# VHH binders against Outer membrane protein assembly factor BamB (bamB): the designs that were tried, part 8

Target 1, 360 residues: Outer membrane protein assembly factor BamB (bamB), of Alkalilimnicola ehrlichii (q0a984)
Amino acid sequence: CGGARELPDLSDVGDGVATETLWTASTGSGSASSAYALVPAVEGGRVYAADSNGRVTAWDAESGERLWRVDTGRELAAGPGAGGGLVLVGARDGRLLALDAENGEERWVSGLSSEILAVPQIARNIVVARSGDGRVYGLDGLTGRRLWIHDRSVPVLTLRGSSSPVVVGNRVVVGQDNGRLVTLNLQDGEVIWEAPVSIPRGRSDLERMVDLHADPLVFRGVAYAQAYQGELAAVGMGDGRERWSRDIPGHTGMAADSRQLYVVDDQSRLWALDRNNGATVWRQDRLQGLRLTAPVVIGGHLVLADEEGYLNWIAPDNGDLVGRDRHGRQPIQRPPVPDGDVLYLLSADGRLAALRLVED
Key: E = the ipSAE of ESMFold2; O = the ipSAE of OpenDDE; V2 = 0.75 times the mean of E and O plus 0.25 times the DockQ between their complexes.

## First folded at step 1 (VHH)

Design c3 (framework vhh_7qbe_3; at its last fold request DockQ between E and O 0.01; V2 from the best seeds 0.00; counts 0 for: pae E 16.1 > 2, placed apart)
Fold by ESMFold2-Fast, scan of step 1:
Structure c3 (fold): chain B 360 residues (1-360), chain A 119 residues (1-119)
Amino acid sequence: as target 1 above (360 residues)
Amino acid sequence: QLQLVESGGGLVQAGGSLRLSCTASGSTYAMGWFRQGPGKEREFVASISGSGGSTYYADSVKGRFTISRDNAKNTLYLQMNSLKSEDTAVYYCAAGEYLDWTSEDYDYWGKGTRVTVSS
């Protein structure tokens, strides 16, 4: 009773941006925990998704025809990541699995130091994965052999990390528990630069267990990072120098378009900031009290999912709440995945929908 | 209590068209059509959001069926084109809060209207 947040009154809000279902599917049992990063991956005309019970499935992105489904026999907590002919999933027991994208056959399995709660990435035949103890690994895509390890520089804790590393070109961008943004060389894991983003947060296990770190966002040569308790910073990818910062703490995540950065703060207020200088363009407060996913930019629209099963549509130019539609009773815990004019929506119970934006 | 009444069912030849209607006794948010064929379980057909802007369709009917609504009349429609013998079923109108394909998410149901497609 006393732990429940008060939901905002949005009964005056009409339907959202029009979508038409391209296809629907089930991943199986869905996600066993809100801490798990089970999100669809879209790659090469295919959609991949995993459930907590160990199933990984591939569908044709256009038709929704199931291409393959395998049972890994493990509790999966992160992924899939897809690329280079592989589908990558992370298990709660610290095992990282690489499956063949064509047929789902296991290519290799590698053990990491702790549970895997961040979506694995692959670029240039190098797999990048993060374990819950904060370590980041570079693995050979063909064999799963470790190429490098980046150890975190914070005190030993039982804290579970949730921020996914971001791979851009030959660089790996990592948001660390100590409030620093670090860029590593993809090939050897050497630190290229480090940038302080915020003042160090409280370090109790309880605080950090509910701490869902925002994934860093890289857009047009700038890395954006948001601290749970502290600042939002824009950092140049080339030199690690701060371009601007704002006192906008949060853990939900970000999106960008050519003009603006969209960011959710710790009160579920949505901000649009000028990407060049961080100045506020608008703020939308009506979603305060909802547990929001990171914003997604699709087809000139801005959309955020929430724990009540809604897609909330916001006008990018002025922040107006255009409308909302409830796509099921179960929470939507991870941002919908955009691909062209199609939005892939995965609910906590494993319901997957491919939604196409309807033309004006 | 909300009541839903379907109409428009009947016998139609394969390749033909039929329009189903469902009249609600009051305002609804999400509405959908489900069907149950002989010896089959109930399956999703289509659903539509409160103002009619967003829709879901089952793969088996996509491109052939169109769901629409007229909120001034509290009426839901299903335009069925290019009908096949496998479309033979009792068609049920449903209303709920959720724009989705799961029957458990719909709180109100009509009694059904029968559609028979002859080969």
Scores: ipSAE 0.463, ipTM 0.810, lowest interface PAE 3.0, mean pLDDT 88
Fold by ESMFold2, look of step 2:
Structure c3 (fold): chain B 360 residues (1-360), chain A 119 residues (1-119)
Amino acid sequence: as target 1 above (360 residues)
Amino acid sequence: QLQLVESGGGLVQAGGSLRLSCTASGSTYAMGWFRQGPGKEREFVASISGSGGSTYYADSVKGRFTISRDNAKNTLYLQMNSLKSEDTAVYYCAAGEYLDWTSEDYDYWGKGTRVTVSS
């Protein structure tokens, strides 16, 4: 007994951006937990996705033809990451699997120190993976051999290392559970810089939780990080120095275009900030009460998916909610994945859809 | 478009010193020096963050070369001490959005300045 969470009344909002469904497919059973980071990867004209039951599938991105499906025999909790001829998935038992992108055959498996809840990355033949205990690994893409480990103390209460590392050039950007943003050299894992984004405040362990849970965003030489119960900060990639900060806590994520940073706060309000100085341009409050994905910029539009299966379309210039369209009744828990004018949408039950934006 | 112009190259005896400069036409993030010896591929020498606070060096030049920058003048420097004959190369200035140790991630390049070290 108790009051239900109040959802916004959005029934007056018209249709969204004109889209056409190119194809749909099933990834299998979907995700066993909303804490899992099972997200489609788009690479080399193919789409890859995994389910919690251990299946990993590849489809042709244009036609939706299933190219291969393999059963890894493990409960998968993160991925896929794709690149360098590999499809990377992380398991709840701490195993990182690298599959051949062409046929799904296992190339190698490496054991990490704890569960893998963050999407693995690959660049320059180095696989970067984060385990739930906060360690970050660099592994050889050909063999899976451990090249380096970055180990940092985990706070007493954490959201368990769920933000994914971001690999940009020869750097790895990691949002840490202690409220710090760190950038590592991809080749050897040495710290290039570390920046405090937020510090713990409050009396209880819960109130002091400042995990950088949202994936960091690197855009045009700036790293953006958002603390769960702290600050949003913009940090120069070259020197690790804060450019600006705002008291906008959240864990959902962010996106950017050439002028603006878009951030979802802990009340599901969508903020547009001047990317260079952090000044508020607009804020959209109508989505409060919904569980949103991170925003996505696509085709001159801003879109957020939600727990009820809607895509919520926002005008970037002024923040107007210009449309809502529904893609099934199941929650969409991870941001849609853009590729050009195509958007790949994965629901919690494993339904995958490819949508093409059509100019009006 | 950012333009980079190197200067300061020349002929130097082994054990000697040279200072290279690179003037940028505008503000830059990370900058670095690369070099290409006769018949060799271009290789990393040193890099420096946008503010100048972080520096990195190839093993072959650590302790002998010092990279620095003056952001008020949009100028990158490479102080080369204890020069060896294997340091003979065309030295290139490069700039990119972030600190990097590989040439493929730098977006802007100068035309190079030649350094010749005699034995």
Scores: ipSAE 0.000, ipTM 0.149, lowest interface PAE 18.4, mean pLDDT 85
Fold by OpenDDE, fold request of step 12:
Structure c3 (fold): chain B 360 residues (1-360), chain A 119 residues (1-119)
Amino acid sequence: as target 1 above (360 residues)
Amino acid sequence: QLQLVESGGGLVQAGGSLRLSCTASGSTYAMGWFRQGPGKEREFVASISGSGGSTYYADSVKGRFTISRDNAKNTLYLQMNSLKSEDTAVYYCAAGEYLDWTSEDYDYWGKGTRVTVSS
């Protein structure tokens, strides 16, 4: 009897953080599934976004003028990733599409082994993609040719969706479904190091799920990874050694600034931790029960979106909920994307908004 | 049911200014202005959050119009500067729980006040 999820009463929270909406746009039909990783991408003064019906659109980031829109004819489930003059989108059928960033023309299509539910990345003319079966691909950015494949066994039970690979320099950081964090060489896909974040525990397959579903975060030489039903760990990027770990399970995501790591746990509690040692600075419990996006640092604030269409503004120093702004009636399933003092917000129905944070 | 009453409309010359007011019988999170010109569909003009900290403007009025509110008086304002003939419309006050540009997100509407800008 799935007890009706009780939402927190946050009616006492005002709109304490000022924003100016710069422009709004429609991406089309929005996202067909909460499992899809459709998020805006900001690159080169442009915003790119895709809907699940296969439309990819580019806008001027400042004015909101639509530059181009194309219909790929595919159900898109991930992206876009943008860089190197390309816009990358992944489809449910396992096709990875590279579009020209300038005009939206298809450059190449590559077939992966399973559905793409992670945001493709590009660096140094190499596209990094991940399929639903856990495989990570390195592809030639110009041709889409496969350069390398990293294949690890996926547990029988895993969360639908995959954490997106993170590219840092010549390294690819991947959170695996088996609870291990791996770093690959971008050029050839060779394993540089692999570190256990969480060890499966329990008797049942369900209990043993320790997927690194949340996107790993790399900040100043440290990789942070959070396991479903497992631990949060900080790992040195240089050697793959664990620096610290905390029993803070979750799958939502993380953010960091110069002082703190911000993490959402499986109960939608927001934690601020010391980045160096993992000590708790504060925990915010007011958002419990809400489906939250990953936290985002913008200016002097943290922001998390939720399923009710709110932006939740948090004071980074003490975790106070200082404001809530409701932007539309539809859920926000993906975190807002920051660019300077602007947030790009994509709702489930495909509404895209550019919001400028007004600094007091 | 929340009642909204607009005032301040009238005839003004191009380049002139006008200030609209909307008095509400209660308080909502979001308030906004919409307008409907002759032969045109109703379009978004501006919206403001509960505290007045967040605002949204249509591109066509950005830099010329300013939305504000006085919660103590339950009054919404629209300062319109540098008015153009294209601004001629019936202006409607709207109230709801969503800070948005879509009319569907607003639950309560005024009867409107006419603004005519003469060239």
Scores: ipSAE 0.024, ipTM 0.400, lowest interface PAE 5.2, mean pLDDT 91
ESMFold2 (binder alone), look of step 2: mean pLDDT 82; pTM 0.844
OpenDDE, look of step 2: ipSAE 0.000; ipTM 0.281
ESMFold2, fold request of step 12: ipSAE 0.000, 0.000, 0.000; ipTM 0.213, 0.157, 0.162
ESMFold2 (binder alone), fold request of step 12: mean pLDDT 84, 83, 84; pTM 0.863, 0.858, 0.868
OpenDDE, fold request of step 12: ipSAE 0.006, 0.017; ipTM 0.271, 0.317

Design c4 (framework vhh_7qbe_3)
Fold by ESMFold2-Fast, scan of step 1:
Structure c4 (fold): chain B 360 residues (1-360), chain A 118 residues (1-118)
Amino acid sequence: as target 1 above (360 residues)
Amino acid sequence: QLQLVESGGGLVQAGGSLRLSCTASGFTYDMGWFRQGPGKEREFVASISYSGGSTYYADSVKGRFTISRDNAKNTLYLQMNSLKSEDTAVYYCAAELYDSFGEAYDYWGKGTRVTVSS
């Protein structure tokens, strides 16, 4: 027994920030599940995207000209991650594939312990991937052979899906399903520091669920992590010490600029917090009831996509809903990807659009 | 623009000691040393966190090399003891600087040459 979720009345809201469509493309059939982390990657003047039916495609970022397309023959659930001459995709069957960024040829395939639902990363010739059972792997970028594994016991009840590990320099930042934020050494997978973000409370498994399901955000030496049923915390990257925390639970994700952290709570309310002390600057409640993507900062603007196909534009200084624009009628399930003044938008049906902010 | 300047390289006899220094033109988070031997790829040597509370070493140098830093001077050090001919390399200082949407930038110095003669 469930009731219908009430959508907000936004009939009074006009057009958002003006954008110019540079190009559009199809990735294929899109995403088979909202738990899949299929997001475009932008690297070296190229855009890469995958569909859940196994296709991986590269386009020229400026023109939208298709450079290559390959069919992996696998149900893809995560990626691509791009870097170091590789394009990395994770499959539902636990296979991690490394493709040549220039031509899409398979360089190697490595098997992980469970389905891959988090975007693989690469830095310093080391591939970092997370399997659905919570394990984090470091793999050799040239061969795909395992260098290290970080293993952690999984709680009885957890949210479907996986937060993506964040690689920053020689560190791997991992939000764990037990409410802890962990930083690993990229080279050997050893724990550098571990910080509690949220502590399980209550008697039932549901009440004790504190999964750090939202991707951690690292910005100017601070790691931000948000628990599903618990706290939002700011942790110093160098020492793992808490700088501040707030009782703002959620699973959607975050963005930051030099002054503020933007975070979506469990009711789809958007908060702007002073990044240094966590004090509330403003809150925007008009999007409550929509299923939102994480906020994105682009060109001094703040934007969130939703399940109805809209981009919702928010003024960063006061939280005003500037406007909204519909980009198709299919859900947008992952945050748009910014690159300079261009926003890359992938809809659940596989439609990819490159949108450039128009300067007045 | 962050600049890293290495110093202290030179010629040393096997079993000897040498201390490398790296001065940064500004603030850095984690720092480390890498090296590139003749005909080899660049490899990790040691790293240190901003606080100095975490240090990591390659197996080949563990127990012989010590990494340290002086944040007041923006200076990184590598104390190299019991040097072997296999330690002959150009040693590079690297720094992690967190900026723009949380991305770390790996800044590299120009390197300082260490030659170990047996």
Scores: ipSAE 0.000, ipTM 0.243, lowest interface PAE 11.7, mean pLDDT 85

Design c5 (framework vhh_7qbe_3)
Fold by ESMFold2-Fast, scan of step 1:
Structure c5 (fold): chain B 360 residues (1-360), chain A 118 residues (1-118)
Amino acid sequence: as target 1 above (360 residues)
Amino acid sequence: QLQLVESGGGLVQAGGSLRLSCTASGRDYAMGWFRQGPGKEREFVASISWSGDSTYYADSVKGRFTISRDNAKNTLYLQMNSLKSEDTAVYYCAADSYFRLGTEYDYWGKGTRVTVSS
């Protein structure tokens, strides 16, 4: 991240998987920082998106008709998360806002201890949010009242833009800045299990940075977590015991299907690993040098967006680079969001596109 | 291999207090206290996560015992208050990479003896 890099030569690569643009829209001004986690949310036949200047908008997912738009008057840095009749956005000043999904009216605002750079979640009428100081909060969905807080010391050095908590059933999975994966009880915030993914080592604070910056992935009873400088680990959701680990550091993120885990390493190399044992199935190095989003599995295809506005399509079975298509010239900084056969992508300038796979 | 050394055991009167310590040769482990009384199987007493943010207690000691840790000193503590004759046991320090309830910890100390007299 940063520093000198050589862009790959991809001039021999043809068009990718065919898509039909259903609609496009503007969220406003887009994202003010690559550290912001501004991603579209798809829920109940609607698409929600926020810009960093404070606008939150809802569109009909099928038609792209704008249903509502509100101006929160705040610099938004995370969200939206959508569910339970709410749209949740986190602000740079630490305010967490809950908006009514039907009309965008503010339902409540709660103050957290520092900036909100991780997408808020909601499940079972409990809102889960993380502040930049490492604290994770459980809030009542109806009132925004704090139900619990999970607190820990933040290292002197940490990456801007924290990973989002992942809610699965009655559990909250949190990747911590200290290289540990923690699972909390959604109702009371008590630790169910805590597992080391990477243990800090080295003499300097920089050498000891093992932040679980990438969002943890939970798939079929297994939690996957990747450390910035360290290990990739698969742990059982029931007990947090390690199933396997690999020395594949990174911060970009992961996706899974029934056979394989797809993970991007710190050099933007894409790996496919056997989910059961972590053995390498294939690796695709041609995208090395690009700033990639996390991989997305959609319609039997694998796709990654990049800083130049491309969608890069990879064959899941062998890692072949199928093709690439440019969707504007602005960076795509967060993974596209799949919903059935439709892919929603948001560019850094606030351009939102709904793309349907043609050959699904 | 992780080494665990317990200290602080001894004879104490019923209603009294005692603090046990366990020094570890390493860090980054969840830790717990277990005990084995005369004629009884080893039982769980309390556990604490690596960070110290979460604790579990056996019902028999909840409200009387407090588990804590000082990660800078690699030391685990068990503060035992309102001691009863039933608390008489050998107390063991245990460590694991995972925070859990039960007796299946990977590393164990040799134990320290606690006798509560009437």
Scores: ipSAE 0.000, ipTM 0.208, lowest interface PAE 17.7, mean pLDDT 85

Design c6 (framework vhh_7qbe_3)
Fold by ESMFold2-Fast, scan of step 1:
Structure c6 (fold): chain B 360 residues (1-360), chain A 119 residues (1-119)
Amino acid sequence: as target 1 above (360 residues)
Amino acid sequence: QLQLVESGGGLVQAGGSLRLSCTASGFDYDMGWFRQGPGKEREFVASISSSGGSTYYADSVKGRFTISRDNAKNTLYLQMNSLKSEDTAVYYCAAETYGLKWSTDYDYWGKGTRVTVSS
């Protein structure tokens, strides 16, 4: 709803799933915009986080001891991504920085065609990054030199930010502005398959927006993609063949477990769908009016963060709103990051918390 | 209940200047200016963060246009200098509750103010 929003009445909702705070830290000044994809990265027993003023910090994941902090001198808009001994951050000016994961020293800087608003990825010594104009780059992890580029042929109006490419094995899954899901070969950027998720409808370019803005989700050989003004589709990773689709538009994101896909629609309603056929198992409407993060599955629980600083806990089996816990009054704009039984939570002001699940 | 009202449009000669204003009923938002020329789609012109600390411009207007805001007066401005016939458009004020955007999908929009640049 584009008009004045009415917040839901959740005064009857008690405390959620019990967590213990392992540690808290400050990333600096936080995020300058909710369009920025500043998300903690967890890799090799370490947590990495960036602020929009240019600071990147590493902490020990168990103790919260700060291992290093560097000031890049740049407005950072995306990342960090971590892996292969690197910490990757994207800048508003289109520069992609690779920092040494051990000490934070800059290893290389590579320029992309426009602002970087999607979290960079790394796998098999290849860095995958997306610029705001929709181009996807494969870069050498050691040098930052371009190995390949995937370029869309016709410019289309796009949504806030960019969806992050997803790397699975030797494949890169990309949600495109034109409503198509594309899978690329990680090594050379060649198209393996393309699948239509949503076809533009209407007479104006604004009406025809079907951008796959939500990050694609790949789970057990199936890629899930959701269009802003269109459909949600399940596509086989091996063949690019559509398994099922539903008229559930949105841009917030998705999570999955062995039985169900959890998806947030454009009204902040949470759906649980049978992964095999897309049939509705349950829907939870009580969070309508809140700006939600993508759902996260952790320890047999489902959790979504919101603009008021709450973690909203949902029972995966029936969609019941179990409870809510407030973690400050600042918005939580990106999904909490799960690692085992620990949830890493970053608020808009730069507060980082490591929360361990106590009650299953 | 955010309302945006643009003003300051009009007819101006090429090479001239014009200042657009946008008054809002609430102002803790990232704000932007967009335009739609005859026979064209809406395009981004400039944006400014809620604090005023960050500004962004389309390449076609960079160096000629300046976006600014006065949070005490709940007013957004677009100072347009060295106007060209290509700048002829309806100019829209937009506000974002979710964060600064560079695309045309802002949450709240004004009704627009018309700018005509004659040769």
Scores: ipSAE 0.000, ipTM 0.115, lowest interface PAE 21.2, mean pLDDT 84

Design c7 (framework vhh_7qbe_3)
Fold by ESMFold2-Fast, scan of step 1:
Structure c7 (fold): chain B 360 residues (1-360), chain A 120 residues (1-120)
Amino acid sequence: as target 1 above (360 residues)
Amino acid sequence: QLQLVESGGGLVQAGGSLRLSCTASGSEYAMGWFRQGPGKEREFVASISWSGGETYYADSVKGRFTISRDNAKNTLYLQMNSLKSEDTAVYYCAAYSTIRYPGSDEYDYWGKGTRVTVSS
């Protein structure tokens, strides 16, 4: 009651977009902290997920049959990332583990400079990982040995958690805690360009907090970055030049389709912006008071999960709240993962569901 | 703190064989072999997963060298066959579990090395 956060009245909202549950599974104990980035990974017809108590599991994506499960013996805080025959998980003690995707066998362990709270990535046999102190590492996928390190951000006051680097082609896109978006060469970690999205201002550490906490989104040659207390910017991938910016602060995350960028602000209002110029197309305010995940585009629909266990379905063309479906009563703290017409949903207690859209 | 101790090096004629061993105080680490020849940089030779099920080799040794481990003995092996003069080097056992600090270069768990000399 009293000082507790007030939920919006959504009692008039009916059922959402029709889905069929293909299978459900348990990852184990779930996530120990909302700051942890424990999200399913979908790769090569398999689904991988980790829990905070050290378990990593693989399932067949079509059937939900468990293929393997291992216990790493570590408190896991980030991952899995999957690719190149590896499943990557980051531990609270700074250890980065690479497991064999076929059987879960540990291939290597590498120690980073602090806790790992961002999902590790892999492309072209190079693992990209971020430690909580702001460092970004390029590691050899075969051995886990350092190829390069990027340390151009100074540790600052930040939200609990950290944005994940995004790998696109031979580029690594990094949202820094100093409000800058940086693109690195994947092979050698050299800076290709650096763009200021938001500049720290004010007198206190809190007032100067402009962390690019939300994961950057790269879509059709444009990188989108949102600052915690600052701007949302669209930046060209080729030149690092700003295309447009808006004063829409937030930390939740973004999604895009061919026409629009979907972004959640610091009040849990959902905006649709014209992707080319940043002009507002619509805004949906009915979800204010909910703790939302980043929006997800799937099958021409827009969906956001929340702390009450709901999937909230929004019409992309006008922002109408078309319906809600409850997947249990535990919080959903990370965005559902889309793969084709299937949505993979992980609840904070470790319940995993594979949901197929039935309207397409 | 992990300790690695190599053994098994020595003088061998071209076309001969040697088996190197490395004893470790723990088994939670992926492990491998590196070598440094006269006037050369240290180079990767082979690595093995902690369970022993997956192995990886540098192109220069693939088909000639075999990496294996015995976890009951906490021992890593490198079986070297069809040795060439180019294989002459100090061979180092390494574990790929390192914490990197500000202002520090890479610090892995390394053995002191064992010398292999291939003649003729």
Scores: ipSAE 0.000, ipTM 0.119, lowest interface PAE 20.2, mean pLDDT 82

Design c8 (framework vhh_7qbe_3)
Fold by ESMFold2-Fast, scan of step 1:
Structure c8 (fold): chain B 360 residues (1-360), chain A 118 residues (1-118)
Amino acid sequence: as target 1 above (360 residues)
Amino acid sequence: QLQLVESGGGLVQAGGSLRLSCTASGFDYAMGWFRQGPGKEREFVASITWSGGSTYYADSVKGRFTISRDNAKNTLYLQMNSLKSEDTAVYYCAAEYTVYESGDYDYWGKGTRVTVSS
């Protein structure tokens, strides 16, 4: 039949960038849905991870020693986010939980209007969370009390899952389902600027889908946003003015370094664009047909995980597929998390690995 | 582009007071004051969040200086009391919107000179 994805032939590809496994651990049972945003959080020399059956665990980042584990009794769909002495997880039932980072004790629980599918953030004692109905909340970090709400209706047709708000300085960057990138003030939720990244075209709801489903990326004063069926745009953080745009639709996500933006399109082709003007530097098509995670820049290397359990290593300068390494046979559904020279990898079954780069 | 213009500097006697102002073409940023004395490196003085809800001070100025802002007028203030000779410096205002953890600032004014006589 013509419905199955054709996997690429990568049998000629050797081993990737050399890594040393520092430790491995299990989060429990892993993720119940590819729409869930269960990703490790690294903060203060600790790694935190959640499973969809309700467990949240903390490990020492260097040794992998388990520091604590709690069972929230809830189906968790997003997080953790970590910061300010808290570990934040979002539940399918709309409950947002704040746990004490030191021991995992519940500090507070706040109810949002819909399922939580985006990783909660915290900065300056303000928790930022997004519910599946498109609302973005600012909550007091100490109490979970609502400080503000940014309310936007979800279109009739949208992708399941939510892009995560990005907190940078005093601003919250939100990719909306209507194709607009919005920047809110962290303290009061007031709109600072709003930029149209992609404008709905066509007559049907399907044709008009321009959801900014990929997480926005903010890098050196520029916000990058990609529409599901539409454009990729670079927008100035200070004024919300478009710097450049390209017709590169997608939903997977982006990464950047000082010279280039790395973006995955709707065909799982990896593009490197000049950050300043959006001109194509290179494109790597050999991963087409794989379900890829967003690219990650670590130690001067570029890596993407896939549904077959591989880390795919790409040379940032020319886009060459350097190599691949398999880390189990279960899907990797969210991008690995970089911290210095260590990459934290979480597989769909709950296997967590800490990998240190061996070479530059 | 964002422009920052400092004013209010001048000569003042030790123990006296002076108020600096910084007017910005836009004002939805976290903002701060830095200073550079003769033969010294530029140092942090004070900062304030966009809402004005949180303020931070260098140990050398705590209890003597007060940072405040008027968002309706796009103006940042530094009230300097109990001035000392070591407060002699060019004072710069700065605005930050992307890098709050390190205190790195994206926009800077040209500075206003403060001289404290004995």
Scores: ipSAE 0.000, ipTM 0.149, lowest interface PAE 15.3, mean pLDDT 84

